# Designs tried in a protein design chat: VHH binders against c4kar8. Part 31

Target 1, 263 residues: c4kar8
Amino acid sequence: MAELSTPSPASPAPLDGGRGDELEKFTLRGARQILQLLQDLITHRGLITAHTGGGHSFMTAVLKVDEERGRVVLDPSPDPQANRRALAAPRLTCVTQLDGIRIQFPLVGLGEGQDKGRPALFAPLPAEMLRLQRREFYRLQVPLAHELSCLLKAEDLARKPVEVSARVIDIGAGGVAVVVPTGAAEFVIGGTLPACRLALPDGEPIELDLEVRNLNRQTQRNGTEQLRVGLRFAALPRAADTRIQRYIFKTERALNAKARGGL

## First folded at step 1 (VHH)

Design y3 (framework vhh_7yz9_2)
Fold by ESMFold2-Fast, scan of step 1:
Structure y3 (fold): chain B 263 residues (1-263), chain A 123 residues (1-123)
Amino acid sequence: as target 1 above (263 residues)
Amino acid sequence: QWQLVESGGGLVQAGGSLRLSCTASGRTFSSYDMGWYRQTAGNEREWVAFIYSGGSTTYADSVKGRFTISRDNAKNTVYLQMNSLKPEDTAVYYCAKDTYYYGSGSEDYFDYWGQGTPVTVSS
C-alpha cells in the first residue's frame, strides 16, 4: 500500500518527495542525470527558492557544479540573516522549474566560503532530484506585464475584515502564489479566505474561495524580503476552472512563441 | 497516511520543565524524520527541533541547550523534553512527519499534522 504524500499543485512549497511511492517514478538518482539537470539549471539561469525551514526561504541559483569535489556552488543571499538561517538549517530544500517542469532537491551539509574570491555557499551534490513532469504540477510564472492580481478578503491583526490586492506571481491548476503588502493582513495556514476575486486579463474577476497552504518570507536577490502566500483553489465552478486553464495555456503558448523568435 | 497525537502540554511557571510526546499511528515510523513545530494564533508554524531516522538531531537557535528531541521507534513515539521554559515558549506545539525534504514543504501535509498540545509558560 502506498503512503499518501501526494504533493498539492497549489503550493510552491517543497514536496515530501522521492520517498513516496507515487513520486518514485519522478525521482532521478543517476549521477549523470543529476549533473546534467544541475548544468541545465545553470545554462537556463534558473532561479531557485531555497527553503531553510520555519517559513523562511531565499532566492539563489546554482553558480557551478564541481564534479571533482562532488559539490554544488550556490549564490549566497545579500542578506546575512538569510545566509545564517541557511547555514543553521539541517537541510536546504531547493525548488525551481525548467520549462514549466517542477524540480526539487535537498542539500545537506551546507557550508560557506569563497569561489574565485567571491562569497559562496557549498553543498555536496544531492543524491536524488525530483523532476515532476505532470500537468497538475505545472506552475506558470505570471508575466509582470499581465499585472495579474487577486483581491483577498482576509483579516488584520485585530480580526477586522480587510481587502488586500495581492500580485499573482505564479498560477497552476490548483492555485496561485501571491505577494502581499507588508502588514496588510494576517494569514493562518489552513485558513480559508472566502469570496476572493482573481482578475484575469480578459473578462470579469473570478470569485472564489482560497485556502492558505503556505507562508514564506522570501529574501530576494536584491536583499529585500517579500511575504509570499500560497493559496489553493478550494471550490472552483467549472467555468472558472476553464478560464484559468485557458489563461495558463494561452500564456504558456505565447511565451514559447516569443522564445522561438516571435515578437 | 499518518495520524499524529501529541500530549504532555500544560501550564508551567518560568524555569519549569515539560515533556511532550507524539505517538504516530501508521507504518514505517522508523523510516521518517520527525519534527516539532510551534504556533501562536495568527502566525505561521515555527520549526523547533528535528530528529532524523538515523537518530541525528537539530534545534532552532531559540531552544538550543534547553530542549531535547528523542524517539522510540518500538513505540512509534517522538519526544520533546523542554527545560528552562520561558514565557516566549508559550505556543501550541505540533508534531509533524517529515521525509526526505523539510521546511515549509511540511505545509503540504497540513492534514497529517497532529492536533497540537498547548503549552503556557507564566512569568
Scores: ipSAE 0.000, ipTM 0.195, lowest interface PAE 12.4, mean pLDDT 77

Design y30 (framework vhh_7yz9_2)
Fold by ESMFold2-Fast, scan of step 1:
Structure y30 (fold): chain B 263 residues (1-263), chain A 123 residues (1-123)
Amino acid sequence: as target 1 above (263 residues)
Amino acid sequence: QWQLVESGGGLVQAGGSLRLSCTASGRTFSSYDMGWYRQTAGNEREWVAFIYSGGSTTYADSVKGRFTISRDNAKNTVYLQMNSLKPEDTAVYYCAADESYTLWGDSSEYDYWGQGTPVTVSS
C-alpha cells in the first residue's frame, strides 16, 4: 500500500548530489591529484586487484601514466582469459593500497596494445579516485612472514562439515580476506561460518563467527587462480576487537619504521 | 531487491531521436554508477554510456556526440537521449547499476540489469 512518491526533505543540496558525505570526503577529482596518486602507485610498486565483475578479478599494476594522451598503461595478466574478461567488461574496479590506505578507482574504455614492444592494457585516466583514510576502511596487508591463518568451519558440496586453514591476506576492523584453493569448501554470500579460529602472533587463537561477504576468483600474476573470500566479523567480542586493533597498530608501526630505514 | 525498469524504446526513422528512461526501485541509487548497454542478435552486450554517481559521463566512440546520458537522483532515474539515430543503433538497450566504490564486495552481484527495451531504427 506504500506510495512510490517520496517526501521532499528540506536538506541543503550537496555540491556533489550523487554521493554521500562519507565517500565524497575521500574522492579525488583534481587532475593533478589523480596523476600524482597514480605516479605514487608506480613508485611504490603497488599491486592492483582489477575487478571485472561477476566475481572475477586479476592482479595488475600501473606501468606508466601517459599524460599527453590522458591514459594509464597497465600490466596485462599472463592468463589470456583474464585479459579477455577485462576487455569485455564495461568497467574495471581497481583496488590497491598505498601506505595502508585503500585506493579505489574505475577504468572505462579498456584497450590493448603495446608499450615499448611489450603487451599492455590501457585506459583513459580515471575521472575520480577514492582514497579511504578512515580507520574502518583501513585494511592492513598482512606480511607473509607473519603466516596469519584462519581456520574456517565450512561445508563441502554435500553440506558435510569441513575445516579449511586459510591464509589471511588482509585484515581490518570489520573483517579479514582469506585465500582458499578453489573447491576446498562451498561458500555462500551471506552465510555464517561459526566458531572459526583466527591465529594472531600475539597470543591464543581468537574464536569468531564470520559472515561471507564476497567471493572472488583471482588470477595471480603468475597465471594461477585462487579463491579470495571476504569475511565480516559477525559478532566481535571486545577482547577480540582489542587484540585485532593492537595487532594492526603494532604491525603498521613496524612497517612504517622499516620503510623509514629502521631495523 | 533492486529492480531496474527501462522504457522509451520503439521504432524510429534514421536521423530521428528517442529518449530512454531507467527507473530504479528497492533502494536509493545516488551512490551507484549507472550505465546503458546494448545487444544485437548474435553479439555480446556492449556498453554505450556511463554516468558516475558524481555526475561525470563517459561514452563509447560509436555514440559520442550523438547520445547524452543524465540522471535524476530524486526520481531514481537515468536517461539516455539518443539523437541522429542510425540503422546501426538498432539493438535491445539495457540499463545497469553498479556500486562504484564497493569496499568489501557486500553483494553477490555488483551489477543489476534491467529486462531491456528494443530500439529499431529504419533506413
Scores: ipSAE 0.011, ipTM 0.243, lowest interface PAE 9.5, mean pLDDT 77

Design y31 (framework vhh_7yz9_2)
Fold by ESMFold2-Fast, scan of step 1:
Structure y31 (fold): chain B 263 residues (1-263), chain A 125 residues (1-125)
Amino acid sequence: as target 1 above (263 residues)
Amino acid sequence: QWQLVESGGGLVQAGGSLRLSCTASGRTFSSYDMGWYRQTAGNEREWVAFIYSGGSTTYADSVKGRFTISRDNAKNTVYLQMNSLKPEDTAVYYCARTYEIDYSDTGEYKVFDYWGQGTPVTVSS
């Protein structure tokens, strides 16, 4: 019954019943649009989290679009076990972000081989890609230089209190994604972590309650395994909400200035 | 409560046809991406056909031109029409669905793949 990073058996309901019609306006089906979006991911060197099921994922990237053979070429994991899970998976769910816009697409029929003498993973081009342009789906990728952290108040397997300093990898109006070492604490989807402390580079840490929304074990490009935890903000005081929004705006503005200024 | 029920498998002669059905319970069937997969004795499970929530389809090269995947959102059902069956199509066929949770407050999507029990297909020579 104890689950640290493996998804529990759950029967959640989608927030909006009948979302197929709503998602239609965000779904790309045109061959040119799909090819252009994949090419944009290559050009921007976008990192992709590929979910292989069972709470497992690995970091990859689109290396090439092979239009003649109708396939995409992906960067394999340095962890052979992650590659074996991917090849055994019926489907990869690929999640990435391009300029704050969330992009999601499935890949089916994954195979392995070589591209220009280097190991590679191959899959047929997706027939549809989801490009979510809604404000609620915007997430700022946190610059490593900011060393943004969140001190999580959680429990170990023996239900003893533990504190875990987690690195914040993305942040939005409704929550954060953090990474922790595998086994650092017990996390349960739907569980609440009270009185956690989010450190922003503009003042004192923000004390807040966080709800665990998702758990993914990730193998990084260097072969290191870590746990990615998606956390929802419980209702925040207006001042805390304002500080988070200000950090997002200020950081975006600074990143945009660097892109234009050549830093 | 969710339920995924596969049917339509059986014994058929080479050159024959079968239609597999997979009926899903619940209100959100139209938002699911659906796939058909098969597993032969001693081999890994392999993808056969895939249908996106928007209706676009993809097929494995081994079945292109012979198999057709389709869906009926009013009946919460996905179908696999199998024509010109070959002995090498003998396998247990599985239906899978992707279930999405939309966390509107965080903008996150959580994706789950759920599998049916499988339906056996035997093609005699």
Scores: ipSAE 0.000, ipTM 0.420, lowest interface PAE 11.4, mean pLDDT 78

Design y32 (framework vhh_7yz9_2)
Fold by ESMFold2-Fast, scan of step 1:
Structure y32 (fold): chain B 263 residues (1-263), chain A 125 residues (1-125)
Amino acid sequence: as target 1 above (263 residues)
Amino acid sequence: QWQLVESGGGLVQAGGSLRLSCTASGRTFSSYDMGWYRQTAGNEREWVAFIYSGGSTTYADSVKGRFTISRDNAKNTVYLQMNSLKPEDTAVYYCAAGDYSEEFLEYLGTEYDYWGQGTPVTVSS
């Protein structure tokens, strides 16, 4: 879909800069605010997806903040290839959540070494972080116990139609992220998957048209790799939107109650 | 297609100055973070300086106080002003671009970083 990938000469450019202007309200600057947010991520044991470019990422965490040296210490991947990719990247794009709020920031100048005799990754403190405190930016991390799945209509390597049951790992107002079994299907960024079925706990599956927006090979904390697919709701009927929002609201409330209970 | 074109490299004597430029084409520039990296033969690329889309800057300890990164969004250009150059600053210098600010990265598209072709800087003793 070249037409959607590149702006036409007769059309205004995509809203890359306009969205950046709106995000200014959510941009944190200043050393104290950044240090406090990073410390909050440590305190809450926040998992960070670090995107290394080229459709690759790995799961990490902030182990500590070295204020005197102006550095963060990150948990390296058990996969040496993921670490090599990270070290070769011009920047990492780090994405996490803190109490349902999306946190996003770059890390540059990544190096490797030791911390208290253990392998570690080091990077200078970021000078800016995004803290997206808007409902439309919220993504619910789907509890494993919900076994929430989406039946995708895709193609295999031979371009034959295939139906793939993919586990939904997060869900928001704009779409879902799913884990696709290895070798189950081939995806094309910008491609549309028609009449997919999202199975929520209550009621019949929701029929959805989904656009493939992101393909990401994520290295997990145990060193295994999984294919994550970001899917945008291409068309979302009012009834489907209502059911999805209801699921998100109910699950968020249940997770908040559980957290306050210490379970 | 995103392209980064570096210019301004060359030969200078130790203690001298150079100003590198990197001009971006093919995409909206103002939302992108930009960085300068350098590489010597037989070594991996190392980060030198970084400028956020919002204008904040960070520097590697080896260049802090000597190099200044800046941007001109109207010209889609990033600059690296290099002062008090040392022989150990001799390297090929690369410009790179990325965007960490894209909302719902998983839904809106794959991020990827763009590299320029590099511009050589030689500092004589």
Scores: ipSAE 0.470, ipTM 0.776, lowest interface PAE 2.7, mean pLDDT 82
Fold by OpenDDE, second read of step 2:
Structure y32 (fold): chain B 263 residues (1-263), chain A 125 residues (1-125)
Amino acid sequence: as target 1 above (263 residues)
Amino acid sequence: QWQLVESGGGLVQAGGSLRLSCTASGRTFSSYDMGWYRQTAGNEREWVAFIYSGGSTTYADSVKGRFTISRDNAKNTVYLQMNSLKPEDTAVYYCAAGDYSEEFLEYLGTEYDYWGQGTPVTVSS
């Protein structure tokens, strides 16, 4: 009677890629906490960016939490290719925000099926969820009307210096996400872009150093490919930090006022 | 429920023409950007044409000058007129829709919200 050693469920890789000690206090591992947070995401119809690896992501949402089966139900992408990537990925990294708090959680063991006759993605409940309450992790979605831009000093494939004007899509105390045309420059995760210029509506551009933290290739609706680049403020003067914070605050207020019907 | 339904696919001889239609079920069609894609077996989906809610159009280089995308908001329909068809144009053609509202774009970015089931186009030599 060979005792089939049930393979010990591989401990999910830490969410923080090595920043484990600092993020522990923001990591939820309690089953009830996780369930509650997922339910909150459902209630608030929180859109989730699901990262499948290789610079690919798609938008999804938690549709249902099946406590009995211990699984979460996700909205599949309308792109079959995105779904295939998701199913093929060893890990889906889900990122969202709720009430200005960044939420990140991994899903493993994705499967496809149907929920109430509709296509759905299924995954076991996450073992942990990161809830970052720090302002530094908050990312404001930049209104299109603001047309924030960042002049990136980068290199092309030939290592020739190039300047790329990038649209800023989100901004926080810790960095910005920008979009650039594919092929405009070569970006390396962990690489530093020195002496870049962030243009805010309230004055002269801010000169700053940026570190590339993530890269995501996206296909636009118009068929054009673009690269989303996540950039960290590598060196930010205090005055610049203040300006950025002020912009974020002012913009948030305006957005909230608009949402309340005040504008 | 918002749905896209393609039609108009079929068999055509090289050099011939075909007109595809994609009809949306639902309201606010006029606020949607629309696109056509095509896919062959074993290959990735390829972008073909795009029309903004405002009526501006863009085309893949492979179809530029031969294909025309248009829309009729009153009919909730987007069209792809395909002229001078080539065997290389043989594929399943898919319609896609994305809400162009600024508020929605801020959340969903540039992804399409809806896809059709596809309509097959075969161009014989």
Scores: ipSAE 0.006, ipTM 0.236, lowest interface PAE 11.5, mean pLDDT 83

Design y33 (framework vhh_7yz9_2)
Fold by ESMFold2-Fast, scan of step 1:
Structure y33 (fold): chain B 263 residues (1-263), chain A 124 residues (1-124)
Amino acid sequence: as target 1 above (263 residues)
Amino acid sequence: QWQLVESGGGLVQAGGSLRLSCTASGRTFSSYDMGWYRQTAGNEREWVAFIYSGGSTTYADSVKGRFTISRDNAKNTVYLQMNSLKPEDTAVYYCATELDYGSEWYTPDAFDIWGQGTPVTVSS
């Protein structure tokens, strides 16, 4: 009989995640659906985090879809090192969101060249894309103007306790993603950060225990590198859950109104 | 924990065929994407064929119409059927997989596991 490994909340890479049936509902395979989704990303100027493996990524965007050649055209990084990593990578795992819905797809066979005299990266069209329209995968991109921060209780390279103020870049029902200055603290996937303080615009900071779920060194579109840390809410208090959900709802409404009215 | 083992390489004449196998052990792989890559001396690894968890496939232009990638989830195995082989197909062939397929707060690594490779030599 098979011994099944059940994923714990602290497991960063469950031995048997068993996600096939759940993800199948959200998998797009139709050529028309894939082309339409890629075009929607272009229309909305969606920023894409392209993971090149080894905890590295860079910020890109789909510039166009070349249906005749069956290719997508991507915006290269201004950092030559990030482009070299991408070209050497066997696969890019592209993650973005559209209307708060997580979109994820692989690109294989990345090459470089020019599009209309400008540097570009090229890859064959993906044959499958994930469109994860489920509440646990919903992430609100935090407006920069909100200056949302989370004070992390972490350790430095010498294992000495430090407090790091991290900018919150996205937030959902299950956690936050933050940006941490390189070298400010050391994080271990599966580790718990106790008594962190999430600052929302509507009152006192919320005290939360956070679990480190992922780490990624992301090269920005301006060529600078930042450390992204994905943090899961551990034992979220009812009052905190209510405040987070209200913030997400109000911000989503304001962003939708601005997107419509700002045209 | 997880490991990939390639097999089926060898010496073949131009126009011949070979079938490569890659068997995963240590965990279920049916929800993961799988790829075949090759490397020639002095060059970087290049992508050859890719099979998505859902069964969709894609191929490099250099092998399209000649190579077929497939999977047998019951055997935790991915295959590369190579037909109409050319001297330019001479390379060490590797299979690779992604460990995490987009679960919640995990950022998937592109490819964490590579096999040791299986050499293919095509004589002219």
Scores: ipSAE 0.052, ipTM 0.546, lowest interface PAE 7.7, mean pLDDT 80
Fold by OpenDDE, second read of step 2:
Structure y33 (fold): chain B 263 residues (1-263), chain A 124 residues (1-124)
Amino acid sequence: as target 1 above (263 residues)
Amino acid sequence: QWQLVESGGGLVQAGGSLRLSCTASGRTFSSYDMGWYRQTAGNEREWVAFIYSGGSTTYADSVKGRFTISRDNAKNTVYLQMNSLKPEDTAVYYCATELDYGSEWYTPDAFDIWGQGTPVTVSS
């Protein structure tokens, strides 16, 4: 009877994994919001995977929120060893789902005790909680080495036509995110940029219309300001769609191979 | 300018059915994810149902099996069929869409475009 080693759930990527700025908009830091979300988890009896590090985790649930003491009460594992690991861990990474939305939050300062005569784990309220829902269309982070670019046909502040060469930072079936220097052009959410050119590695640039969907000013580590522009493909020819999908697939495969140590 | 207009709200008895509609003014409706939310007085808006641009759907546990979200791209309209209504479903229902196209992830609470809402009252 081959013990099907249940693949150890991959430790969730640390919340701080370089995307800190991007995740900020998904991060709840308000005390009221955090309390409400925790209460929702209680109400829905949401099962939580608590990661203790080193590839170890256990299933738990929020049993109670103690607002007076500023702590959360968790269901201990039936495995004493898991509880010991949890108590020894500097940080628990808790992952759950509510209504199809992924919820992730850290707990620090875990202790054991009793709640109403039952064994329980205690931790201070989390300082932050992430709520994430995945988009239908996967967004591939474009490797820097690929140097994908998009020539944007835009207007400046004086409404004069300008062409801006923008670096593509992510791409999906539905659109691209690009970065441009601040002040390079004036962008309006909902506006259409006609006859733009997306450069893929596999051939001639694709001419397409782009709709501005999102604008986000970012300050780089070096102090330089950049504008991130989210762009939707307004009218994508079938041939172009095929090329984009092919590129994404090929790139993902390569990245996965590299991650597995194969390249 | 994107505008969402909800309709179809009203008074219904418990166990009854209602169909909400939301019409969008945008030309590229088919490319947008759409969601329905509801809000009661003094409470935060809660997510009800979501339909992706590709047609996939997801539902809050509270409405799963009773509500159905659908869309007609030719009419730029998203629908919420509500069956087996309960008094707890009483709320103002809002249609929403998001403008954020720059990330893999979003939160249902971060929709950028909202309608004015349509009230639904379920009597006991």
Scores: ipSAE 0.115, ipTM 0.588, lowest interface PAE 2.4, mean pLDDT 85

Design y34 (framework vhh_7yz9_2)
Fold by ESMFold2-Fast, scan of step 1:
Structure y34 (fold): chain B 263 residues (1-263), chain A 125 residues (1-125)
Amino acid sequence: as target 1 above (263 residues)
Amino acid sequence: QWQLVESGGGLVQAGGSLRLSCTASGRTFSSYDMGWYRQTAGNEREWVAFIYSGGSTTYADSVKGRFTISRDNAKNTVYLQMNSLKPEDTAVYYCAAAEYDLGTSYFDETEYDYWGQGTPVTVSS
C-alpha cells in the first residue's frame, strides 16, 4: 500500500510517561525494600562513594543497619578532613554498584559517634533509593586483576604535554572512570583529550578521544588521596564499541558465574 | 559484536498470524528502547512499533489493534506479534535499537544505532 510507505508524524501521538516515568519505576520507597538493599550492600561488601559537594568524595561502606533506631552506620574516613566535610554537608549523595545495577541514595543529618567503641558515622535511613539498571547508567566495576589502564594525553600545570597511565576503575557504554595521582596532570571539565589509548585484555589498545565530564578528589579507605576523572567517549568507531561491550559482557558473566559458585 | 538477529518471518495467508523475534547478542539488552520497522521494495523504511526499556509501547496507526510489541529481558529478545495480516503488510521487517532515549523520535530511522539484517514477510491474498 502506498499509504503505508509514507511515515505520518501525527500518528500516533506520544504516550504520556516517556523516559522520566521509566526512571520512577526504579525508585524504591518501601522501608522493607530499602532495608533489604542496604543489607545486600553489607553482604557483598559494597564500596560506596559518598559525595560531600564541591567536587569532594570519600570511600565508605555500610557497616550495619540499626532498624530500632532507624539508622545506617557508615565506615568513617581515616582522613579527618574528609569526615569534617561530610559532617558539614547538608546532604551526602551515595553512589554504589551491585551486580551491574547503579544504586544512588541521599543521606541527610549525618552525625559522628561510636559503634562498639570504634568511631563511626551515623545517618537516618534514606527515604528513597534509586536502583537504576539502564544501559547509559550501567558501569562495570573493573576487577583489579584485569589491570585495565588508559593512557591519557593531557597537560601538566605548565601546559606541557604529558602522558599519564591511569587505572580504569569502571567502564560503561558511554565512557570510563579513571584514577590518577593528585597533580599528575591538569583536567578541565568539558576539555577533550585526543588520541588516548584504552588497553583492554586480549588485543591492541583502542585509540579514542575522551571528554572530561567530572572531577572528584577521592580519599581512599587507607587515607590516600586520588583524583577520579570521569571521561566520555567522544566518537566511538563500531569496532571499538564492539570490543568494549564484549569485554563488559564477558566480565559480567564471569563475575556472575563466580558469585553463584557450585549451583 | 553487538548483533540483532531476527527470526519468524515467512509466507502466510491474508487473515493469518506471525510472530517475529529479535534477539540481541554481545551486550545487556534490558536498558535499550527497541523499534520495529518495515521496508517494501522501492520505498523508504516505515516505523511499525516501539517499546521503551520499561515496557511502555506505541504503534503506527496502520497496525494498531493488529500488532503487539513485547519484550523478554531475560531472553534478550523483543517480539512483534502480527495478527489479521493483510497483503499490505508484505515487507522486510527490521529490529532496531538506540544508544539513547528517543522520546518522541521513535519514528525516525536515523536515530537508531543498531539494526538487524531483516526478515521477509509475505502475505498472500
Scores: ipSAE 0.007, ipTM 0.163, lowest interface PAE 8.6, mean pLDDT 79

Design y35 (framework vhh_7yz9_2)
Fold by ESMFold2-Fast, scan of step 1:
Structure y35 (fold): chain B 263 residues (1-263), chain A 124 residues (1-124)
Amino acid sequence: as target 1 above (263 residues)
Amino acid sequence: QWQLVESGGGLVQAGGSLRLSCTASGRTFSSYDMGWYRQTAGNEREWVAFIYSGGSTTYADSVKGRFTISRDNAKNTVYLQMNSLKPEDTAVYYCAKGSEYLDYTWSEGAFDVWGQGTPVTVSS
C-alpha cells in the first residue's frame, strides 16, 4: 500500500520532506541536543513507529545511546519480516511523541547484531531530529481508560458497506488516528468516510465526515499486525469543534495535574 | 511579527451596544485561536470570550447571551458584539492571539500576543 499524500497531524506517519524550510525552526542539529532528546526517549520509555517504506512500519524503542561509537541501539521487532524490511530500507523514518509533542528523525545505515547477548538493531546517530511544538501538530495520546472510539462508515474487502468501531489512539485539532482490526475494511488515501461517529466520554457521539490521509500497517511488539489510519476532519460544526477542543483541554489538564501530584 | 490593534470602544449608556474590532498584522491568521479579555483597575484580567481557529466559540457566564464573538479571516479581524450593556461591563478590553506553540494550561498562557486595550465605559 503506497502512501501518496503528506500525512495529517492526526497520523503517526512521517511529515512531508518537501517542507524543509517551514520545519527548519523545529529541527535540532546540535549533537548535544540530539543526545539529550534520545536520552529523554529512553527515560520516558517512548514507543517509536519506524517506517520502512511501502506503507510498512514496526514498533521499536531506543534501548541505549552509545556516544563513543556514535550510534543508537534499537529494540528489534519479534517479526522477522519487519526486521528484514528495516535492514533492506535505505532509510528508516522514526516517529514518536513526548508529552504530545511530535518527534521525527531519520536513521540510515541500519545494521543488526547483539547487545549484551540479546538481538539488537544499530544505526548511526541521526544528523537531525524534528521536534514540533506548534498547535496544529499537537496530538493528545488518548488514555486507555477513556475507551475513545470512532464508528467508521467504510467498505469491507468485498466492497460492501460496513460499520467498523475503531479505537482512537490520538486526537488533535485537525483529526484523529485510529486502529482498525485486520481485514475489517478497505481504506483509500484521499477517500471520504461520511457520517462517522466519534464517541467522547461525555455526551452523545459527534457525527462528522473524515478524510483518509494516511494508512500504515504496523507490526506490534508481540508480532501481530494492525492497520493504523490517519483521519482528517473534513469539516466540523462549531459545537463539535468546541467539544473536541474541550476534551483535549480537560484531558491534558488532568494528566498534568496527575504528573504534578494532584488528584 | 504580530501586532493586534483594537477599536470600537467608548462611552455608552446602560442597555446600549458597542462592537469592538481587533485587526491582526500577521500571517496565517485563520490558524490561530483568538480571545477577548477585560480588566478593571485593581482586579485580575477576566476572560470574556474565545473563538477557536475552527470557528467554535465559548463565553464567560457573565456575558453569555449578550456578547457575540466572531471572526473574518479574509480581513484578519476578530469582533466582539456587545449588546444589553451593564455598568459592570465597564473595563479595558483586550484582544489576544493564540500561541504558535503548545501551552498545556489552555489559559492566559495560551495567548502570546496581546493588544494595547480599548476602554469601554457604561453609564446610566
Scores: ipSAE 0.000, ipTM 0.159, lowest interface PAE 13.6, mean pLDDT 79

